# Ledger of designs, part 4: VH-VL binders against Beta-1,4-galactosyltransferase galt-1 (galt-1)

Target 1, 206 residues: Beta-1,4-galactosyltransferase galt-1 (galt-1), of Caenorhabditis elegans (o16374r189to394)
Amino acid sequence: KMSICVPALFGNGYDAKRIVEFIELNTLQGIEKIYIYTNQKELDGSMKKTLKYYSDNHKITLIDYTLPFREDGVWYHGQLATVTDCLLRNTGITKYTFFNDFDEFFVPVIKSRTLFETISGLFEDPTIGSQRTALKYINAKIKSAPYSLKNIVSEKRIETRFTKCVVRPEMVFEQGIHHTSRVIQDNYKTVSHGGSLLRVYHYKDK

## First folded at step 4 (VH-VL; framework fv_spartalizumab)

Design t35 (from s02 with light chain S32D)
Fold by ESMFold2-Fast, scan of step 4:
Structure t35 (fold): chain C 206 residues (1-206), chain A 121 residues (1-121), chain B 113 residues (1-113)
Amino acid sequence: as target 1 above (206 residues)
Amino acid sequence: EVQLVQSGAEVKKPGESLRISCKGSGYTFTSYWMHWVRQATGQGLEWMGNIYPGDSYTNFDEKFKNRVTITADKSTSTAYMELSSLRSEDTAVYYCARHEYDSSGYPLDYWGQGTTVTVSS
Amino acid sequence: EIVLTQSPATLSLSPGERATLSCKSSQSVLYDSNNENYLTWYQQKPGQAPRLLIYWASTRESGVPSRFSGSGSGTDFTFTISSLEAEDAATYYCQQYYDTPYTFGQGTKVEIK
């Protein structure tokens, strides 16, 4: 059982078509539940209808996260708060939880393997609580659906500073935006890898 | 502190295979890429390939035409470079060098002492 | 593959003089996401491994004397030794780590008269 946590997102960059593509492609890969943190006041009518459709079909859990006041750095603290809330919601419920934005997709390198098979292999060592995966950027010149199928050119260079994680929620004590900060027991470990079995593709606007 | 120690000089005949080791110490071996770079006599530096020891992910320069194999042993903190079907033009000094995983923007910072390889009949 | 071209092939200078070395890339090595140029400069003396001097085109490695500096962006890079010392006699290589395969320039040999 796999789930995704999409932390609080503010500002431009997302539309109903990208949300549809994100949910549908991840559902096809075996993701059972996607936790989406939204500021209801920043959603247009099309996005609201799309999110309601998937919520009604039990594919997503919508969590309304509205910042009470705008302050310097408040949105950053908002992202950490939503990451923490999502980790706790998945503890004892899901086996593997992914942390990625609507612009990011976890993809197996070996095309004949499912996402679940790839993740299970990466977590074969029972002391591993977190897998940290490097990003590959895709130049995003086309913004119309199906978005990811039209923007297939990735940069050859791998970005290792701004990584994304897949975790066993029960083993994680503190999760950050780009890495797992602390595990629950001393013998549990976090692992980083160069992208031999799993990669994250990040779609950039420019 | 941080050290990369390579195996000793080799004298080989054409057609034989070469295996060189590079042992890391003073740092977390599995958190750094290990690169192999060679330098033929009187020539410049030539990148051969690299490995991330944490998961054994490798990259190679295609000009070695499937002759090069790079491996790593986590338990001994040792990387290996094997070069097969040796030719006289493979006569060179072979270096290992590391770089930090968390930032591909940080360069090859520590180098081994080099292994001199002579291929002659 | 990214090709790096260094010039001149050889510089023969007296102590105290300024050495200026060029490195030109066949394509940009500027990474948009962090606005850094993935270009390094190494010093190599006969019989020794290369020594890192400059990374990110202009950042000096710890312990490297201030007389060494780097500049440039994208495809055109310069390495400068402001006041040459006898110990600086060596071959200097630029290297890109923007894309695999990693590539080196052919080197500039700096000789002291």
Scores: ipSAE 0.005, ipTM 0.479, lowest interface PAE 12.6, mean pLDDT 78

Design t36 (from s02 with light chain E36K)
Fold by ESMFold2-Fast, scan of step 4:
Structure t36 (fold): chain C 206 residues (1-206), chain A 121 residues (1-121), chain B 113 residues (1-113)
Amino acid sequence: as target 1 above (206 residues)
Amino acid sequence: EVQLVQSGAEVKKPGESLRISCKGSGYTFTSYWMHWVRQATGQGLEWMGNIYPGDSYTNFDEKFKNRVTITADKSTSTAYMELSSLRSEDTAVYYCARHEYDSSGYPLDYWGQGTTVTVSS
Amino acid sequence: EIVLTQSPATLSLSPGERATLSCKSSQSVLYSSNNKNYLTWYQQKPGQAPRLLIYWASTRESGVPSRFSGSGSGTDFTFTISSLEAEDAATYYCQQYYDTPYTFGQGTKVEIK
């Protein structure tokens, strides 16, 4: 009952290994569906084969997104368009939807609690429609799973300017790239938490 | 250098309250959990609770929940543990210890020197 | 809560001998998402705070001598000192950090004859 929206992939330098790690780890955490927006023409053969494998196995929904005309300013609007489309696809279908890129992972702080249990706790107040979490940068050598190796982390780097959200899709009217812009009812809330129960790790291999 | 420095020894009577401090230095205080662990004379280690100073979120062992309060002051990088309604069985050495959960589940890696607390009538 | 049971209660050995300590958990402390065991070993000498030796069941903390090692997975864990030195006389505790409360074993006292 949890899903992930991966907004349009433009100029990010991702490879097949990163995609495999992302899908496998999130599947282990209880994510049932991942919506991936990408320009199929820009993918190499290994990436296409990997995405097709997971699409055929019903782990992802792969959506081909090609801008009719490319300009520098148009890429930002492309990201917003894919976020909006993904939100609508999850409304009435998914209980909790995450918005993160292939190099970003939501992980519970208390390991005995599942991701679903952690998120359910954060949404205990039924008027909360969105939870916003800051990014934590990790410089690490990645092999099979991001957490399989001991990570070298910067304890000083928390990115509050760029945050990531998990939402109840049915309560959100407008979702931005870094925050929830509008909720369906005036009494619904968007909240930020300080990182005690849930972390968003952003991996930078270089 | 990472250091955790605790307040000095306390002698208390039953029914009184205890308040001890733990000052962190040499690291980003708000990025690490601070735990409180006690050890009665000749006994093992007992976890009491913890706090994440970044948002003041706390967890407690159920047996202490009605008597223990844990707080943190970001401006002084100091965590506090208050234990009320003291009994003779609260006689112990009390330790603070930090926990780096951000690095894929690092354990309690640095400990304070301990605060000896004696509760007697 | 997760209960950790250590054995034996006491080990009395001579310098150069191998010490083997056991820690058993009432439930698994293996986190499937990263395939890590959230099990730690500490050394405590009289009058001192505990010292971290091993974390993730088998990873040695920086600065800890190579004679100390840990192994095991899920519910059964072993801590080994390959060749005892005089300064190794201490009580050794296992601790899980998989769930709150973060529980400790009752300890194994290692004595040098």
Scores: ipSAE 0.236, ipTM 0.693, lowest interface PAE 4.5, mean pLDDT 81

Design t37 (from s02 with light chain W56Y)
Fold by ESMFold2-Fast, scan of step 4:
Structure t37 (fold): chain C 206 residues (1-206), chain A 121 residues (1-121), chain B 113 residues (1-113)
Amino acid sequence: as target 1 above (206 residues)
Amino acid sequence: EVQLVQSGAEVKKPGESLRISCKGSGYTFTSYWMHWVRQATGQGLEWMGNIYPGDSYTNFDEKFKNRVTITADKSTSTAYMELSSLRSEDTAVYYCARHEYDSSGYPLDYWGQGTTVTVSS
Amino acid sequence: EIVLTQSPATLSLSPGERATLSCKSSQSVLYSSNNENYLTWYQQKPGQAPRLLIYYASTRESGVPSRFSGSGSGTDFTFTISSLEAEDAATYYCQQYYDTPYTFGQGTKVEIK
């Protein structure tokens, strides 16, 4: 039902533990498919082993995305290409697709509601193709298995300049890193969520 | 520094409507939910509903859904609760309280002083 | 809706004694994604608004004395005052903020003899 696209993985700031935490926490939220795009030349052996474990156990789809030439400044174009590939892989397959990084976690505001129920509510209007959600920074200690966020301390403000999207893949023509750039039909709309129902937490000091 | 200041006591007759205000100061008004909770004399706390001023999203207890309206004015950092078709059973102290609603948020951490409402024929 | 049941209705104790209050929920208020219980304890003295004491079932609010503590998970919660002081005479309410409507227990009145 729901999937996550993690665009081109760059090892700077990430490690095997972060990958495990991301996959386990999102699995607990009901995410059924996680697409991870990576340049294997940039990953250490521990990261490769971790990604292979989850891929072999059908928890992620690991896609090797390597540019023919590695250039400083072309990573942005690489991320857009992987976002496009991921969008197409999810069209006709999943109902809702999230675009976020390993440092980011979508959380329902009303705790009794599952992530799927919260997202379904946000997409009640059938012309909505994309929901843009503001980031909120958190200082978090992530508990080892069973995985959960512990000692979460969030900053008091919501960051609206840097946002993440959840979309209906079949309704999106062009997806950017922080926003949906174009929908399939002119009457489909992209909307910004005001913060009442869904938050995106960005891990800080991790 | 954080304060919630409510409007003064109300005396109403059955069938009338009331409107109570709650003015927030010392914090970012649009980043916190504002809740309304009432308490009849000698009884417990009863949650009525809330509003997120940032996008005006509201939730209500079904007991009040057809009679209660909650609104917020961002420019004055003031939330309002209107209750129509008043009954003697609506006699209570009405509180506003703020809530930072997220995974790490505090529950109702600051409360207004309360507004006493008496409904009598 | 989630119903919270508090017991006992009244506790009458002497200064220095331990007070133990119960709050039982009709359904779990444990949020699995962060493993936190969305249950809160408030203190209310006559003529005053409630005061937040404990959130996430066991986390003490800043400025709240260490003699106040909370424990429990899922549906069964306990609030404890390890050594009662005269100023602790009040009604204590549990509240869940897991689901709307956000509901309160009926309260436990703590009286000092």
Scores: ipSAE 0.242, ipTM 0.698, lowest interface PAE 4.5, mean pLDDT 81

Design t38 (from s02 with light chain T59E)
Fold by ESMFold2-Fast, scan of step 4:
Structure t38 (fold): chain C 206 residues (1-206), chain A 121 residues (1-121), chain B 113 residues (1-113)
Amino acid sequence: as target 1 above (206 residues)
Amino acid sequence: EVQLVQSGAEVKKPGESLRISCKGSGYTFTSYWMHWVRQATGQGLEWMGNIYPGDSYTNFDEKFKNRVTITADKSTSTAYMELSSLRSEDTAVYYCARHEYDSSGYPLDYWGQGTTVTVSS
Amino acid sequence: EIVLTQSPATLSLSPGERATLSCKSSQSVLYSSNNENYLTWYQQKPGQAPRLLIYWASERESGVPSRFSGSGSGTDFTFTISSLEAEDAATYYCQQYYDTPYTFGQGTKVEIK
């Protein structure tokens, strides 16, 4: 019932170990499908093998996305296009869709509650189409290299700059990178969550 | 420098209500949970409840849910705990404590100095 | 609710001796997503507020002397003071922060002879 949209990947920011951790941790939280947009010409052999393994096992959907021009000229435009495509792929199929990157995790505050229970509570009002939560940057205590659930980042300092969303795809007309831009009907709501039940953590390499 | 400063000692009679404050400074008040913990004379620590000031979401121990109210004032960076229908068993030291990162590494890392409350007839 | 049981109730030892304190949880406080135990240890001296010593069952808070350590996973946790100092006379509490209410154990009083 829950999916993740990972917008277009560019440059050299990610390795196979981080992707394994991202997919495994989100699968453990109940995420059923992760949509990954990549320029496959730029992926190394380890990345290709890792993504193929998870694609073959129906944990992810790989979508080849190649920009015709330089990345610096179309940074947000390219990501916005992939976000839009992903929203449409989830409309009528998925109950809740998250928009986050490989270094970002939605985590319930009360650990005894599942992610699905936490999200269902946030969407108890049926007119809510989108929940936006502030992104917090976390300095790494220990980095996964190789991947291990035991090797998770310790939270020492937090700096809030951006937001990330979880939405009901059928209620969203236009989704932005950091917020929901438009809902399908005027009576539908976009709500900012204060952080009491759900957090979005962004892991920084330091 | 992070500090939690609580209001002064209270002496109450059974049936009255208690209201104590906890003022936070040196950090972003709305980004951290504020917890209330009490310690009855000669007893251990007892968690009462908490509040997330950013959206005023609260949790309580069932023992207190019909008597305790926790609120927060963002403009003054102050959390409040009210306890009604006081009994002699409510005689305790009441602490506020900050929960820095949503139970991710620093639970109750800074504590107030405590407020002594005596309930006697 | 999760119940934490500490033992022994009181521990009387001489300076330089090793103190070993137990905390047992009625259910697991291990969060599967990050494989961390949501259990803490606090020190409380008479007339003072509690002080955080150990979080995530085994991680020592900054400024806490290395003689203090924590171990264990799931439901069975141990707090150790490797070589007691006179200043360590206090009551030690475990607390779980896995589920609300965030319950405490009843405490272990460490006395120095």
Scores: ipSAE 0.273, ipTM 0.683, lowest interface PAE 4.0, mean pLDDT 80

Design t39 (from s02 with light chain T100E)
Fold by ESMFold2-Fast, scan of step 4:
Structure t39 (fold): chain C 206 residues (1-206), chain A 121 residues (1-121), chain B 113 residues (1-113)
Amino acid sequence: as target 1 above (206 residues)
Amino acid sequence: EVQLVQSGAEVKKPGESLRISCKGSGYTFTSYWMHWVRQATGQGLEWMGNIYPGDSYTNFDEKFKNRVTITADKSTSTAYMELSSLRSEDTAVYYCARHEYDSSGYPLDYWGQGTTVTVSS
Amino acid sequence: EIVLTQSPATLSLSPGERATLSCKSSQSVLYSSNNENYLTWYQQKPGQAPRLLIYWASTRESGVPSRFSGSGSGTDFTFTISSLEAEDAATYYCQQYYDEPYTFGQGTKVEIK
């Protein structure tokens, strides 16, 4: 069973179409549960209706979230809080949990393999609790059907400063925005994946 | 500009080992897969294996698995293919080719000039 | 492993004629998540390395003349040269990069009379 944690939704660039594509594409890849943290007051009617549709169909768990700090570093602190809550919700329930935003996708490099097969291979060593993967930016606008990456053109550079993680939630004690901060046992490992089998694509046009 | 430059022609005897190099330039070497493909005289293209230099992950066609070794040196942006226990059937032109696999499935886009290998007694 | 079968083996045509080449895959090379076919076409002239012409079954590589096109989906693919030129004499290979090992067809030789 695989799940996704989407931290606090904030700022511009998100719309109903982006949400639909994110949920449908990840469902197609075998994601069974998506936890979405939003400030309901800032969503337009289309976005609210879309999220309610998927929540009613048990494809997502929609969690209303209000930023805890209004003056100081508010967005970073909000994301860290939602990441922590989501990790706890998945502990003992989900085998693998991904942390990514609506504009980020984990994609297997070998196209004949499912996302689950790719992730299972990366976690073959039972002491691995976390896999960290670099981002690759894409400049395509989302104009196609929900299942298509056809209009995506990647930049030829890989971003290694900011990474995204997939974890075994039962093995992680503290999860950060870009990396796993602490594992539960000393012999558990956090590993950086070089990008040979799994990539995170990040949409820049929003 | 992107270029892949391979080492020169080799003449070998059966039972010997072969080592060919492929030096990449004009791009980020560690962000692209490097594939090895061979072509016997008058025959088609045959995939041998690949390497992702960023983490040294390799894949091989099963028929070559116990004879082929593929490595990459990040400091010189050079990939190597070694083939042991050479047979006359290994006489071919050997190509390296770059693959931008980390995008949405871009293919083998740049190829080396080829290395002619003759195995004869 | 995925087997690619090309036909015809040889095609002899005059300049200006339309060349149509076929590539059939033993299994689908359509990736469901992006709805793209992981099938490429290469041109190889004697003594030269292969040159990429078409990827994702129908997308033309930058700098490739518009007379070259690709079509098809799943298991049946076609490569077309709309108006053959003398410089197009070459062997054309299809290749799948959907699954390992990444296999090539046996090639179609295009000759100009």
Scores: ipSAE 0.016, ipTM 0.607, lowest interface PAE 6.8, mean pLDDT 80

Design t40 (from s02 with light chain T100Y)
Fold by ESMFold2-Fast, scan of step 4:
Structure t40 (fold): chain C 206 residues (1-206), chain A 121 residues (1-121), chain B 113 residues (1-113)
Amino acid sequence: as target 1 above (206 residues)
Amino acid sequence: EVQLVQSGAEVKKPGESLRISCKGSGYTFTSYWMHWVRQATGQGLEWMGNIYPGDSYTNFDEKFKNRVTITADKSTSTAYMELSSLRSEDTAVYYCARHEYDSSGYPLDYWGQGTTVTVSS
Amino acid sequence: EIVLTQSPATLSLSPGERATLSCKSSQSVLYSSNNENYLTWYQQKPGQAPRLLIYWASTRESGVPSRFSGSGSGTDFTFTISSLEAEDAATYYCQQYYDYPYTFGQGTKVEIK
């Protein structure tokens, strides 16, 4: 019942190893659907082959989204458009949808709890439509077992200027890149989580 | 560098309440869990509870539930543990310890010096 | 709750001998997502706070002598002092931080003859 929207594939140079690690780690955490928006002109052969493999095996949904060149901020339009499309694809289908890039991942703080159990706890109040969590930067190296979080070195400071969200799709009207902009009803609320139960890690990959 | 400094020794009578402080310095207080662990004379370590100062989320061992209150003051980088309805069995050294509990899983790495608490009539 | 059982209760050894301490968990403390065991070892000398020696079952804390090591996975863990020194006389505790409540073993006292 959990899905991920990857809205930042336009103009990004992610390599195949990062994509593999992202998909495998999230599958281990119980993510059932990963929606990846791709500009075919910007993918190398290795990335295309990797994405096709996971698409053919029903682990991801690949959406070909090529935006025409425009002088009015093509990058902003592309990212917001893919976020909107993904939100709509998950409405009525998925209970919880995460918005994160290939270099970001949501991890429960309590290790004995599954991601689903952790998220269910955060959404115990039925009026909560969105949970927003600050990023913590980490220096991670992709190793021979790329779906492992082993040997991660966390930076000391939590980054509060940039956040990522997990939402109940049916309760969200407008989703932004870093926050939920509008909910469907006035009594629904967006909450900023302090980091006690859920963390968002951002790979620096120096 | 990193230091956890606890309040001084306490002598209490049964039925009274205890309040101990633990002041953190040399790190970002709101980014680390603060745990409370006690140890009776000649006995082992016993975990009581913790708090994440960033959002005040707390966890407790059921043995202490409804007697323990753990709070944190961000402005002074100080955590507090209050234990009510004291009994002679609460005589122990009480420690605070910090913990970065997330995907990296770093353990309780820095400990306070301990606060000796004696509960007797 | 997760129960940690340490054995033996006491070890009396001479300097230079190998000390082997056991810690058994009532359930697995292995976190599948990072394949790490959330099990630590602490040293405590009389009148002092515990000192972190080993975390993630086998990773030595910075500044801890190489004679201290940890091993094991899941439910069975071992702490070893390869060549015992006089200053190693202490009580050693294992502790899990996999689930709440956090729990400690009852301790193994290491004495020097």
Scores: ipSAE 0.233, ipTM 0.695, lowest interface PAE 4.2, mean pLDDT 82

Design t41 (from s02 with light chain Y102W)
Fold by ESMFold2-Fast, scan of step 4:
Structure t41 (fold): chain C 206 residues (1-206), chain A 121 residues (1-121), chain B 113 residues (1-113)
Amino acid sequence: as target 1 above (206 residues)
Amino acid sequence: EVQLVQSGAEVKKPGESLRISCKGSGYTFTSYWMHWVRQATGQGLEWMGNIYPGDSYTNFDEKFKNRVTITADKSTSTAYMELSSLRSEDTAVYYCARHEYDSSGYPLDYWGQGTTVTVSS
Amino acid sequence: EIVLTQSPATLSLSPGERATLSCKSSQSVLYSSNNENYLTWYQQKPGQAPRLLIYWASTRESGVPSRFSGSGSGTDFTFTISSLEAEDAATYYCQQYYDTPWTFGQGTKVEIK
């Protein structure tokens, strides 16, 4: 019922271990499909093998997105294009779609509730097409398997100016990198959430 | 159209508590963070903390953590800042300011007019 | 916490002259994932609240005259008024919103001779 869109990546901040942690932790939370957009020709061998393993096991849909040249402006526009493509792939197929990077996790605040229960509660009003959630930085290590979100959550967290969205794909016309830009009908709404029920954690390696 | 209106000037004695209000209008109050910033006479701006009125989540500068309380009332679109155990060093103009939380992002785009607070014996 | 240091403390210039203000951060305020600098500039006149002029280090706020501009990245930032006007006499503050607590520089006072 739930899927994740990982837009086109920037730079060298990701490795095979981060990819494994991301896929495994989100699978534990009930994410059924992860769409990953990346330039496969530029990935190292370990990252390629990791992505192929998960793709072969039907845990991810790996989409090769090659930009014609590397410039800051082109990378930004590439990320918007991949977000749009992913939204369209989930329309009519997935109930809730998350937009986040490999170092970001949507985590329920109420620990006794599943991610799906939390999201369903946030979308209780049927006119809500998008939930915008505050992003928090955390400074903690991810321990080796078995993976647990407790191991990456610490007391040292900061609020940033970034937000990330979870949407009903069928209700969104235009999705931005950090916010929903346009809904399909005028009576549909986007809602901002400061983090009382759902948080986005941006993991720091150090 | 967007407007932040603060409560009037306060004169306090050391040890008393201060409570200032900031009423927002012309926008969706619950979709913007509300920040509190103070400025002593002839000095620079000092950030105190913020609140997201939609869910009452708050952040504070450690300097104020044990003395400051920030709250918001959705029904009246009003944020409040309470500062306890007042000292002469708390004499300042106190501002509220709003912030839309996104990466496209305005930091502090609209400010209240300021509330002058004098703490003296 | 991130410390912002502004220079000069005071700048006294004649109308029509170019004003250049510096703001240095104790650590980078550039977010690598979106390549944006979380640095803003405010103008404050005596008895008034601050006014937003520049955000994202170089993006001018709507309604702000084109003579105001910002530049820089990471830890070193510059605010420029290309041709000073009398109404530009004010104190200018840089501010970072990369990390909590949010912090301000100590301000640069621009005086018109």
Scores: ipSAE 0.006, ipTM 0.488, lowest interface PAE 12.6, mean pLDDT 77

Design t42 (from s02 with light chain Y102R)
Fold by ESMFold2-Fast, scan of step 4:
Structure t42 (fold): chain C 206 residues (1-206), chain A 121 residues (1-121), chain B 113 residues (1-113)
Amino acid sequence: as target 1 above (206 residues)
Amino acid sequence: EVQLVQSGAEVKKPGESLRISCKGSGYTFTSYWMHWVRQATGQGLEWMGNIYPGDSYTNFDEKFKNRVTITADKSTSTAYMELSSLRSEDTAVYYCARHEYDSSGYPLDYWGQGTTVTVSS
Amino acid sequence: EIVLTQSPATLSLSPGERATLSCKSSQSVLYSSNNENYLTWYQQKPGQAPRLLIYWASTRESGVPSRFSGSGSGTDFTFTISSLEAEDAATYYCQQYYDTPRTFGQGTKVEIK
């Protein structure tokens, strides 16, 4: 059982089509729960309708997140709060939880393996609580069918600065935006890997 | 208060290797990335690489990839940069600088005093 | 790699004058997920380490005088000193932290007459 946490997103850098692609592709890969944090009052009508459709059909858990002060404050505080809330919602419930944004996809490198098989392999060592994975940018100028990952055109370079994590929620004490900050036992470990079995594809502006 | 203190000036011959230290104090060393940036005389700033001391994860500029090694010792709150196969073009002032992971974005908010390195035959 | 181009190379101005420095990026440094520009400005005086002045294109670092400001988005950025003081004579660098490797502009030298 796998889930995704999409931390609080503000502004209008996303559209309804991106949300549809994100939910449909991840559902196809075996993701059972997608937790989306957003201020619904700030979304345009089409995005709001799209999120409501998937929420009503039990494909996502839509959490209305409004800051107690203006959203044009520090973005990191909102994202950290929602990451923490989502971690706690998955503790004791979900085996593996991914932390990625709407423009990011976790994809197996070996095409014949499912996402669950790939993740299970990465967590074969029972002391691993978190896997930190580098990003690979997708060329936004190339029109590819997001429902098929076989033909994705990506940049050669692997981005190691903005990493994303998949974790065992029960083993994580404190989760950050780009890394796992603390595990619950000293013998548990956080591992960084170069993308030999799993990659994160990130849609790049222009 | 936060301080980054670097090791002293170095004079090297071509082909030798260089090792510079940067000791952090006044903050939680494992919560901040440590970067290495150099500057040749009269030239601009050039990023070399960084390390996250909490897990020793490193990044490098490709032009230094086969010559640079960055390490960190959590017990002494000290980061190290080693540069091998030195050339005269490596003559520069080398700086360490930190940035706080996640909370403030990725600015380099505190810098070491710099280490002058001269490579000449 | 992202290339940052600064202009002019040198500005020679008198105390009290306004200094305006440009930094142009070869590609956008605006991150869509948080709508922030990953662009900083540093001040460097001869023989000294750089000092952080502005990050996220327009956010002033604590302790930095209000006469320093930054603006712009995407590929075009401006750094302004509203009223130059003698102590502001320095080279100013922009830096992007959107992509690896982190890159700096070539610098703009501000000279006080």
Scores: ipSAE 0.000, ipTM 0.453, lowest interface PAE 15.2, mean pLDDT 78

